# VH-VL binders against Probable nicotinate-nucleotide adenylyltransferase (nadD): the designs that were tried, part 14

Target 1, 199 residues: Probable nicotinate-nucleotide adenylyltransferase (nadD), of Chloroherpeton thalassium (b3qyz5)
Amino acid sequence: MKKIALFGGSFDPPHYGHFALCTLTRELFSPEKIILSISKNPLKGSANAPEAHQLAMAKLMAEELGKTGPVFEVSDWELRRAGFSYTIETLRHFHAIEPNAELLLCIGEDNYQIFEKWKAYQEILQLAHLVVFARSGTQGEQQSSRIIPPERYTWVQLDLPLSSSDLRREIAEGQDWQAKMPSSIAAHIAAHRLYQNEK

## First folded at step 4 (VH-VL)

Design S34 (framework fv_fasinumab)
Fold by ESMFold2-Fast, scan of step 4:
Structure S34 (fold): chain C 199 residues (1-199), chain A 122 residues (1-122), chain B 107 residues (1-107)
Amino acid sequence: as target 1 above (199 residues)
Amino acid sequence: QVQLVQSGAEVKKPGASVKVSCKVSGYTLTELSIHWVRQAPGKGLEWMGGFDPEYGETIYAQKFQGRVTMTEDTSTDTAYMELTSLRSEDTAVYYCATGYSSGWEPYYFDYWGQGTLVTVSS
Amino acid sequence: DIQMTQSPSSLSASAGDRVTITCRASQGISNYLGWYQQKPGKAPKRLIYDASSLQSGVPSRFSGSGSGTEFTLTISSLQPEDLASYYCLQHDSYPFTFGQGTKVEIK
């Protein structure tokens, strides 16, 4: 059975945290594809990059990941969609394209803890196996929602000190941010003066 | 069964602030989110905003951004909507309604509070 | 923002009549549409979710249909207690937007 892993996010900007998650997923699960699915940010303001730049940076990240091995692709399906796209819709879309593939949905521990609040979460569990990346490890697993059957998720501990929201603030404040992402992405941000919402 | 019970009617002067509460019973705020909708006298329904747990953020309609704050206290199962710098045109019945939930079927506006009349007059 | 337009804005019909209300979205919203009934002096009540699914406890004379941009609420045999305003709501995209409402009067 072929596996396809999905990473949903705004990639606003992508960073080495995303890089580490993607490479670890490839090593642990050997998927045929890892898809970076770019999501719309309904709270997008002047502090966020335009969607064209989100897509450009995600493609740069996929190119950098591709240097470590094949299988990385970017999907802009959610960006092209006219409305708000929930994870269940993205999963239905990819299931329709690859009905015989096992879908792996890669999410963080924070999302796992509120997973029961996700639209149609029971249908998500029918369509995809969850890969949960946790900062709190086994203790966090014991404290998380117990309604999700153990056979429907895999718990992966990885300490990631990076977040896109922190990076946007650091870029706006002129802090040393360029080492926290692949140089091609840092160059894109600098060339287009992205995330400079302060004087 | 789910019930949403709102605080009582308020009369405010222009420039004042109002904070409306919505207490959830028969369910918990850890399992659902609350949205706010208003209706001016004789007019239709207008969505103001609500918490989206999948994004982890409260989303406000552009018209109210900067004047409205929506919060949830899970320890008391009470949601709040605070509107500042009140104008006469903010006179309306304010409703809380269930938003996204953990269920298979969506709970978007499945349950509504009884409404809170806020009158803004000089 | 997605604009929701209802028609008619008001109607008057007799008990037993078949009533249809339409709702049009300015862009595709799949089936992310609900119908709501508001009786005078009361909070709204959901009748239909996901464009065509009848809410539990709602009489079977109410039905919804449509997808994409055109939606219809049908009351197959109007009853006196159906005197109300009816609203469609799209929840496909933020901000969520309501139609302007249709007032149903019974003769």
Scores: ipSAE 0.015, ipTM 0.557, lowest interface PAE 5.4, mean pLDDT 84

Design S35 (framework fv_fasinumab)
Fold by ESMFold2-Fast, scan of step 4:
Structure S35 (fold): chain C 199 residues (1-199), chain A 122 residues (1-122), chain B 107 residues (1-107)
Amino acid sequence: as target 1 above (199 residues)
Amino acid sequence: QVQLVQSGAEVKKPGASVKVSCKVSGYTLTELSIHWVRQAPGKGLEWMGGFDPEYGETIYAQKFQGRVTMTEDTSTDTAYMELTSLRSEDTAVYYCATEGYSYGTPYYFDYWGQGTLVTVSS
Amino acid sequence: DIQMTQSPSSLSASAGDRVTITCRASQGISNYLGWYQQKPGKAPKRLIYDASSLQSGVPSRFSGSGSGTEFTLTISSLQPEDLASYYCLQHDSYPFTFGQGTKVEIK
């Protein structure tokens, strides 16, 4: 009965795209809780924010989202583990904490298309219902996959014009990036000179 | 343990395509990321691209953009690298290599295939 | 793209000698660097990961050091079986890039 939605990602940095996905998820599914689960980047380099700032910015995003409804939390569970943590491990963790909750795993269309390459993807489908966000300009709404049963996913159409990787590049190049995220996050990036990899 | 076994040597004419295979054993393709590296005769190593599980997609080096396609068949645990519009400069040994993880440590190219010699000549 | 430059391009040393190979990155890569050994006719083998961590099964005479833009691979007591080409690889950001290699000969 109880629903918990999980957004996995590096939030490096978080932006209005994340904001839109989270608020839409709340409106469509009415989950008791929406968790921003911070992923550890195994290929993390100088272009990425340090983990402490990744966590700080995700918390700022959850605070901004919380102004619209008190259901948003940040999980640093994956960051506290060394190295890459697969989604199945994160789902097992949350299932152990809330065994009676229905988990909603929120992913993008690109992730959905390669879902068969995810570790233990069949177990993921047993633990979570997929919420797949797709751009209006893609191949259209996909209703079925031969390997993923239709009852195990919901297709949600939403344009995703922002990406963290593009945003990191724009910040490094001194382009106009500040309007693409809540001002608290933009202030954090500026104060700590994050993504300044031109030097 | 992980073992990568590649297909045999190929001889191609300029303008042709080649598809090199890499059979994974000891683990599944869902547990590992495969990258491709080539080495022209007497020269150094050159990264071509590989699957990134965190970003959920394959990343290609710009030099090969539009000519290379890296795919996987999970039912046979076999990865493929197809290079089109072959030139004499593409003559090289092509390697597949794994990227894995253990207790927080990434294994960048911890296991390698034996290599596949592709010769492009007229 | 991050450019990786190795020096020297080749060297010749006697058994028992201490050998050092340097790798320089065109921009900071923290400790995201590995060292690879390639013996004639063989696929490369990883020796060092994360700039200074020795790969399991690799002899302790191999060591790595450095951070940022300057990295060194050291062989403390060169052995005949160490005849090979050695490559550094940055995995800080895509595209991954190798150094041009250093050929080590034993005389």
Scores: ipSAE 0.006, ipTM 0.449, lowest interface PAE 9.6, mean pLDDT 83

Design S36 (framework fv_fasinumab)
Fold by ESMFold2-Fast, scan of step 4:
Structure S36 (fold): chain C 199 residues (1-199), chain A 122 residues (1-122), chain B 107 residues (1-107)
Amino acid sequence: as target 1 above (199 residues)
Amino acid sequence: QVQLVQSGAEVKKPGASVKVSCKVSGYTLTELSIHWVRQAPGKGLEWMGGFDPEYGETIYAQKFQGRVTMTEDTSTDTAYMELTSLRSEDTAVYYCATGSGSYYEPYYFDYWGQGTLVTVSS
Amino acid sequence: DIQMTQSPSSLSASAGDRVTITCRASQGISNYLGWYQQKPGKAPKRLIYDASSLQSGVPSRFSGSGSGTEFTLTISSLQPEDLASYYCLQHDSYPFTFGQGTKVEIK
């Protein structure tokens, strides 16, 4: 039985936080594939990159990750869909392609806390094992233990003080941001003047 | 089982703001997503916005962006919708609506508040 | 934005009649559509979800069908208590959009 890990996100932009999560997942679970699944952002406005650049940056991240091990790929399946894209639909898609693989769904602790509000969350738990990344000193696992059976998730501690929303703000404000992501991605952002808004 | 109870009718002058409340009972607010819909007299229903739990953000219709704020107080199980810079065309019945709380049902409004009439006149 | 167009805008029918209301989306929305009933002076009530699934507690004379861009709400045998406005709602893409409504009056 092989494992396939799925990281869903807008990667808008990708950063070293994503890099660390992907690398740690490879180390802990030895999956055959780690898929960066680009989520359609229904909230996309002027502060966000166009979808073409979102995809380009995710591919750059997968290329950088691939230098450490050849198991990373990008899926733009959600971007190609008309309308909304929910995690359950993405999981159904990958389960149909690889019906004998064990799916690992990688999420942050903030998403874990509201997981019961996700579309068809019980079906998600039937299709995938959750890998929950949590910061040191949190109480999240204890608060949610009675909703999600403990055999359906693995709790992984990782201090990750990086967020795409903070980075978009820092780039727009001209703060020091380039060291927070692989240089290829920083170069792409600079070359295309991404995340720059008029006042 | 689940019940949404809204605050009473309001009369406001142009330029004022209004804050409508929606109290949840029979379930906890942390287990429900709340959306807001309005209806001008004799007109149809218009979606204003709501919390998307999977994306973790409150989404506002572009028409109301910058004038509307939707918040929640989990300690009192009460959701709020505040609309600023009121105009006469904002005269409407404002509804809160939610899905079931046992598991996520994406934006099918199973439960509705009774509505709050907001009249904007001089 | 996805535009939802209902037809007819209003209708009058007798008790026992079969009533059909249609809803057309300006682009494909799969089955991400609900139907809502609003009686005079009351809040709306969900009748149908996922285009064809009957809400618990709603009489079986109500049914929904369709997928993609063409949707239909059917009342197989109209009752006096069905006097109301009926709305379709797409929740495929933000902003969520309602049809303009269909007013059903009983003769």
Scores: ipSAE 0.014, ipTM 0.529, lowest interface PAE 6.7, mean pLDDT 83

Design S37 (framework fv_fasinumab)
Fold by ESMFold2-Fast, scan of step 4:
Structure S37 (fold): chain C 199 residues (1-199), chain A 122 residues (1-122), chain B 107 residues (1-107)
Amino acid sequence: as target 1 above (199 residues)
Amino acid sequence: QVQLVQSGAEVKKPGASVKVSCKVSGYTLTELSIHWVRQAPGKGLEWMGGFDPEYGETIYAQKFQGRVTMTEDTSTDTAYMELTSLRSEDTAVYYCATGLDILTGPYYFDYWGQGTLVTVSS
Amino acid sequence: DIQMTQSPSSLSASAGDRVTITCRASQGISNYLGWYQQKPGKAPKRLIYDASSLQSGVPSRFSGSGSGTEFTLTISSLQPEDLASYYCLQHDSYPFTFGQGTKVEIK
């Protein structure tokens, strides 16, 4: 059965953490496609890049990932919609396009811990198999009671010390940030003076 | 056992502000999403807004955006709804209601406060 | 915004009658619909969630059905204590929207 993996995020900016998650997903699950889905945030502030630049940087990340294997695509579907966008809506969209594909929803351990609070989480579990990337796999899984059936998720251990929020701060403060992402993305940020707002 | 207890009735003049409270017991505000719904005399129910835990933000109906603020004080397990620039059309009973809960699932408004009557008159 | 239209706006029926209230969404909302009962002078109470699931403690004479855009609340044998206004709510997308309500009176 055809598999399609979905990574949702702001990619604001993308970094080597995203790169590692995407390549590991390809190696472990051999999906036909891995889609980087850019999340819509209508409440964006001045600390965030404009949507056009988020899209441009996500495309640069997909191009770098594509050098390791040709399965990576960027979706701007959420950016084209009005209002707030939720994971269930994105999954419905991709299920409609590829009704015979198995959807793999890639999320971090932090999202997994609050998954039952997500909009229509039971429908998400009907539409997609969760791939949970955990800093501490066994410990994190056992720390709280869960109502998610074990057959609905796969637990993957991968420690990544990178965050887009921290990177935006580091760029604004003039810290050494360029080595934490592909050089094409670092060049884009520098050329367009992104994330220069201090406070 | 979840219970929502709201503050008492208020009478305000046009242009004033009102802040309604909703005290949660049996659960904590970190476990529940609180939404606000109002009902004008003799009219139907109208959703005003509420906290969305997936998005991490409070979402307001467009009609109220800019003059409504919904906040929470986790130290007292009390949610608040403040409405500013009051008009006579804001005369209504204001309700707080539970949204999402990790124990019961994503079933909206399974518990309601008793309601707070806010009267706006000159 | 998703518009929720209820029919009828009001009805009067006798004890023991079967009562049906319909709710129509202006666009598909899957099963993300609840039904609420509001008795005079009281806060609303949830009767049905996820279009067809009966709330704990609610009498079995109440039932819900439907998906997509057409939904129905049925009271199989109306009782005097069922005098109330009934509202549907879609929670598929923001803003959440209620139907205009159906007032049920007992003859």
Scores: ipSAE 0.014, ipTM 0.571, lowest interface PAE 6.9, mean pLDDT 84

Design S38 (framework fv_fasinumab)
Fold by ESMFold2-Fast, scan of step 4:
Structure S38 (fold): chain C 199 residues (1-199), chain A 123 residues (1-123), chain B 107 residues (1-107)
Amino acid sequence: as target 1 above (199 residues)
Amino acid sequence: QVQLVQSGAEVKKPGASVKVSCKVSGYTLTELSIHWVRQAPGKGLEWMGGFDPEYGETIYAQKFQGRVTMTEDTSTDTAYMELTSLRSEDTAVYYCATGYYDSSGYPYYFDYWGQGTLVTVSS
Amino acid sequence: DIQMTQSPSSLSASAGDRVTITCRASQGISNYLGWYQQKPGKAPKRLIYDASSLQSGVPSRFSGSGSGTEFTLTISSLQPEDLASYYCLQHDSYPFTFGQGTKVEIK
């Protein structure tokens, strides 16, 4: 069965943390494709980039990733869809397109700990295998909810000192941020003056 | 059948904190989210916040950020809302209400409500 | 934030009258709208979900219509027990926002 990996996120901005997660997923699971799915972010405020720039930067990230291996693609399906957008709907969408593929849903440890509260989480587990990225030294698997069967997830250790929230703050404060992402994305942010405080 | 039962009325001094509970029965907090809505005397309904399980975030209305904390204990099926640094304008009835989704994936909100908890802030 | 504007703010009508309450969203919310009834001293009760679907157990005299930005709640034959405040709620995006409410009194 072919595998398709799905990374949901705002990519606001994308950074080398996303790059590392995507390349590690490729090496560990050999998926036929990896989809960067741009999520609607209900917590989005004035400090965040407009959706058109999230899409542009995600496409730049997919181009950079494509230089290192298999085809990567960006999905803006959630952005084009009216109303609320939840992961189960995105998974149903991709399952309908590729009904014979195994979907890999890539999430962080924090999301794994509360996964039983996700909308239709039992249906998600029928449609996708979870790939959970956790920091080294965490006790999450030892203290995780036992409601998720162990055969439905894979635990992957990866320490990354990068977050989009920290990057937005660093950009706004004029700190050194450009080396934390591919240069094409840094250039896009600079050219369009994204994430900057009002003058 | 779902039922939400809230803790009893509270009288607090300005500057104090209050913690209201909401116990869920007939269903579980692993399948429902709890939102909080308040209503000042003679005024309309005001959404304060709630847990969005898909995004893994508790989302607060900006007016309450920094003063409100909403938590859920799935082992006891009890949700909590704590409001700090109380002012007289926080005098209101506080309601908990459900969020859930059907099998088709459509989100439904506030199908079930708690009975309300009156919080009075007076000097 | 999405602003929900209700009209009228209050009304008084006789039993048997047809009553219409309107709710307008400041931006498109598809069908992510509910209508809620609150009787004096009681918690609110959902009447309509998905803009036009009647909640089980709610009398058929209540109906909802609309999509996008313009919505209506209709009570086809007002009854004394319908004395209450009525609220619309959008849940398309955070923060969720209520209309300011419509107080319905029976003559």
Scores: ipSAE 0.014, ipTM 0.551, lowest interface PAE 6.4, mean pLDDT 84

Design S39 (framework fv_fasinumab)
Fold by ESMFold2-Fast, scan of step 4:
Structure S39 (fold): chain C 199 residues (1-199), chain A 123 residues (1-123), chain B 107 residues (1-107)
Amino acid sequence: as target 1 above (199 residues)
Amino acid sequence: QVQLVQSGAEVKKPGASVKVSCKVSGYTLTELSIHWVRQAPGKGLEWMGGFDPEYGETIYAQKFQGRVTMTEDTSTDTAYMELTSLRSEDTAVYYCATGYDFWSGTPYYFDYWGQGTLVTVSS
Amino acid sequence: DIQMTQSPSSLSASAGDRVTITCRASQGISNYLGWYQQKPGKAPKRLIYDASSLQSGVPSRFSGSGSGTEFTLTISSLQPEDLASYYCLQHDSYPFTFGQGTKVEIK
């Protein structure tokens, strides 16, 4: 059965943390493709990039990932919709496009711990196999396994050294940020003066 | 399950400061923000502020700017709200509640609430 | 700031009645609106998020609708345990603002 992996996020900006997760997913699961699905930020403000730049940077990240091997695509489906889209809606969309593929939903450990709060979480488990990236410790897996059957998820241990929110703050404060992402993305941020002159 | 447990009731004199705690269980504070809401006796809900992990900073309602400080200790999964220069009109029940979870891209605003902390300011 | 106005401020209804509460925003907020129930002496509880999505575990008699500036919360068959104050909240922009509340009493 073909596999398609989904990474949802605002990619605001994308960074080497995203790069590492995507390449590890490719090596562990050998999916037919990995989709970077851009989500709308319902809290968007002057500290966040405009949606056009989220899309541009995600495409640059997919291009850089593509240099390490094929498989990476960007989806702007959620950006094109009115209002916020829940994960179940995004999964229904991709299932309709590829009804014979197994969907792999890539999420962080923090989201896994509160997975029952996700809209229609039981339907999500019918549509997708969860790939859970754990930042630290294994007690979280034991806790969450009582909610989600073990055959519905795979636990992957990987420390995440970067966050987009920290990175935006570092850019705004003029700290050294350029080495934390592919140079093409750093150049885009600099050329368009993103994450600077807040409000 | 996510659970927010707040510190006990406080009685303060005008001009004093109060610091209310909110212990988060069943989840971590690294990617989930906590917001604070108060309710004066017999009145409605009033948003005070909260940490936004996407912005990397805390946003305060203008009414409280300069008197309120909201912090978190991720090592103990405890959020704090400190209000200084207390006035009698600050008498209220103070609630902590969950905010945005950036990783999922899902707005978890106020899914879970603490039980409330009564702060009484009287001379 | 975005002002949220609820109507009515209070209502009394009988068990089994359909109850509707409206919330109006002073400017467009898309669907960034939640509805919250507060029973006497207790913390609020979220009923509806994103204007129309039912919170897991909340009875199906509760529903939300609307977008932009006008929103409604409907209780299709009022139960005794629904005695509470109901609040809307916009989270479109900071500062977040609540409506003034609607007190629902059961006859």
Scores: ipSAE 0.000, ipTM 0.455, lowest interface PAE 11.8, mean pLDDT 83

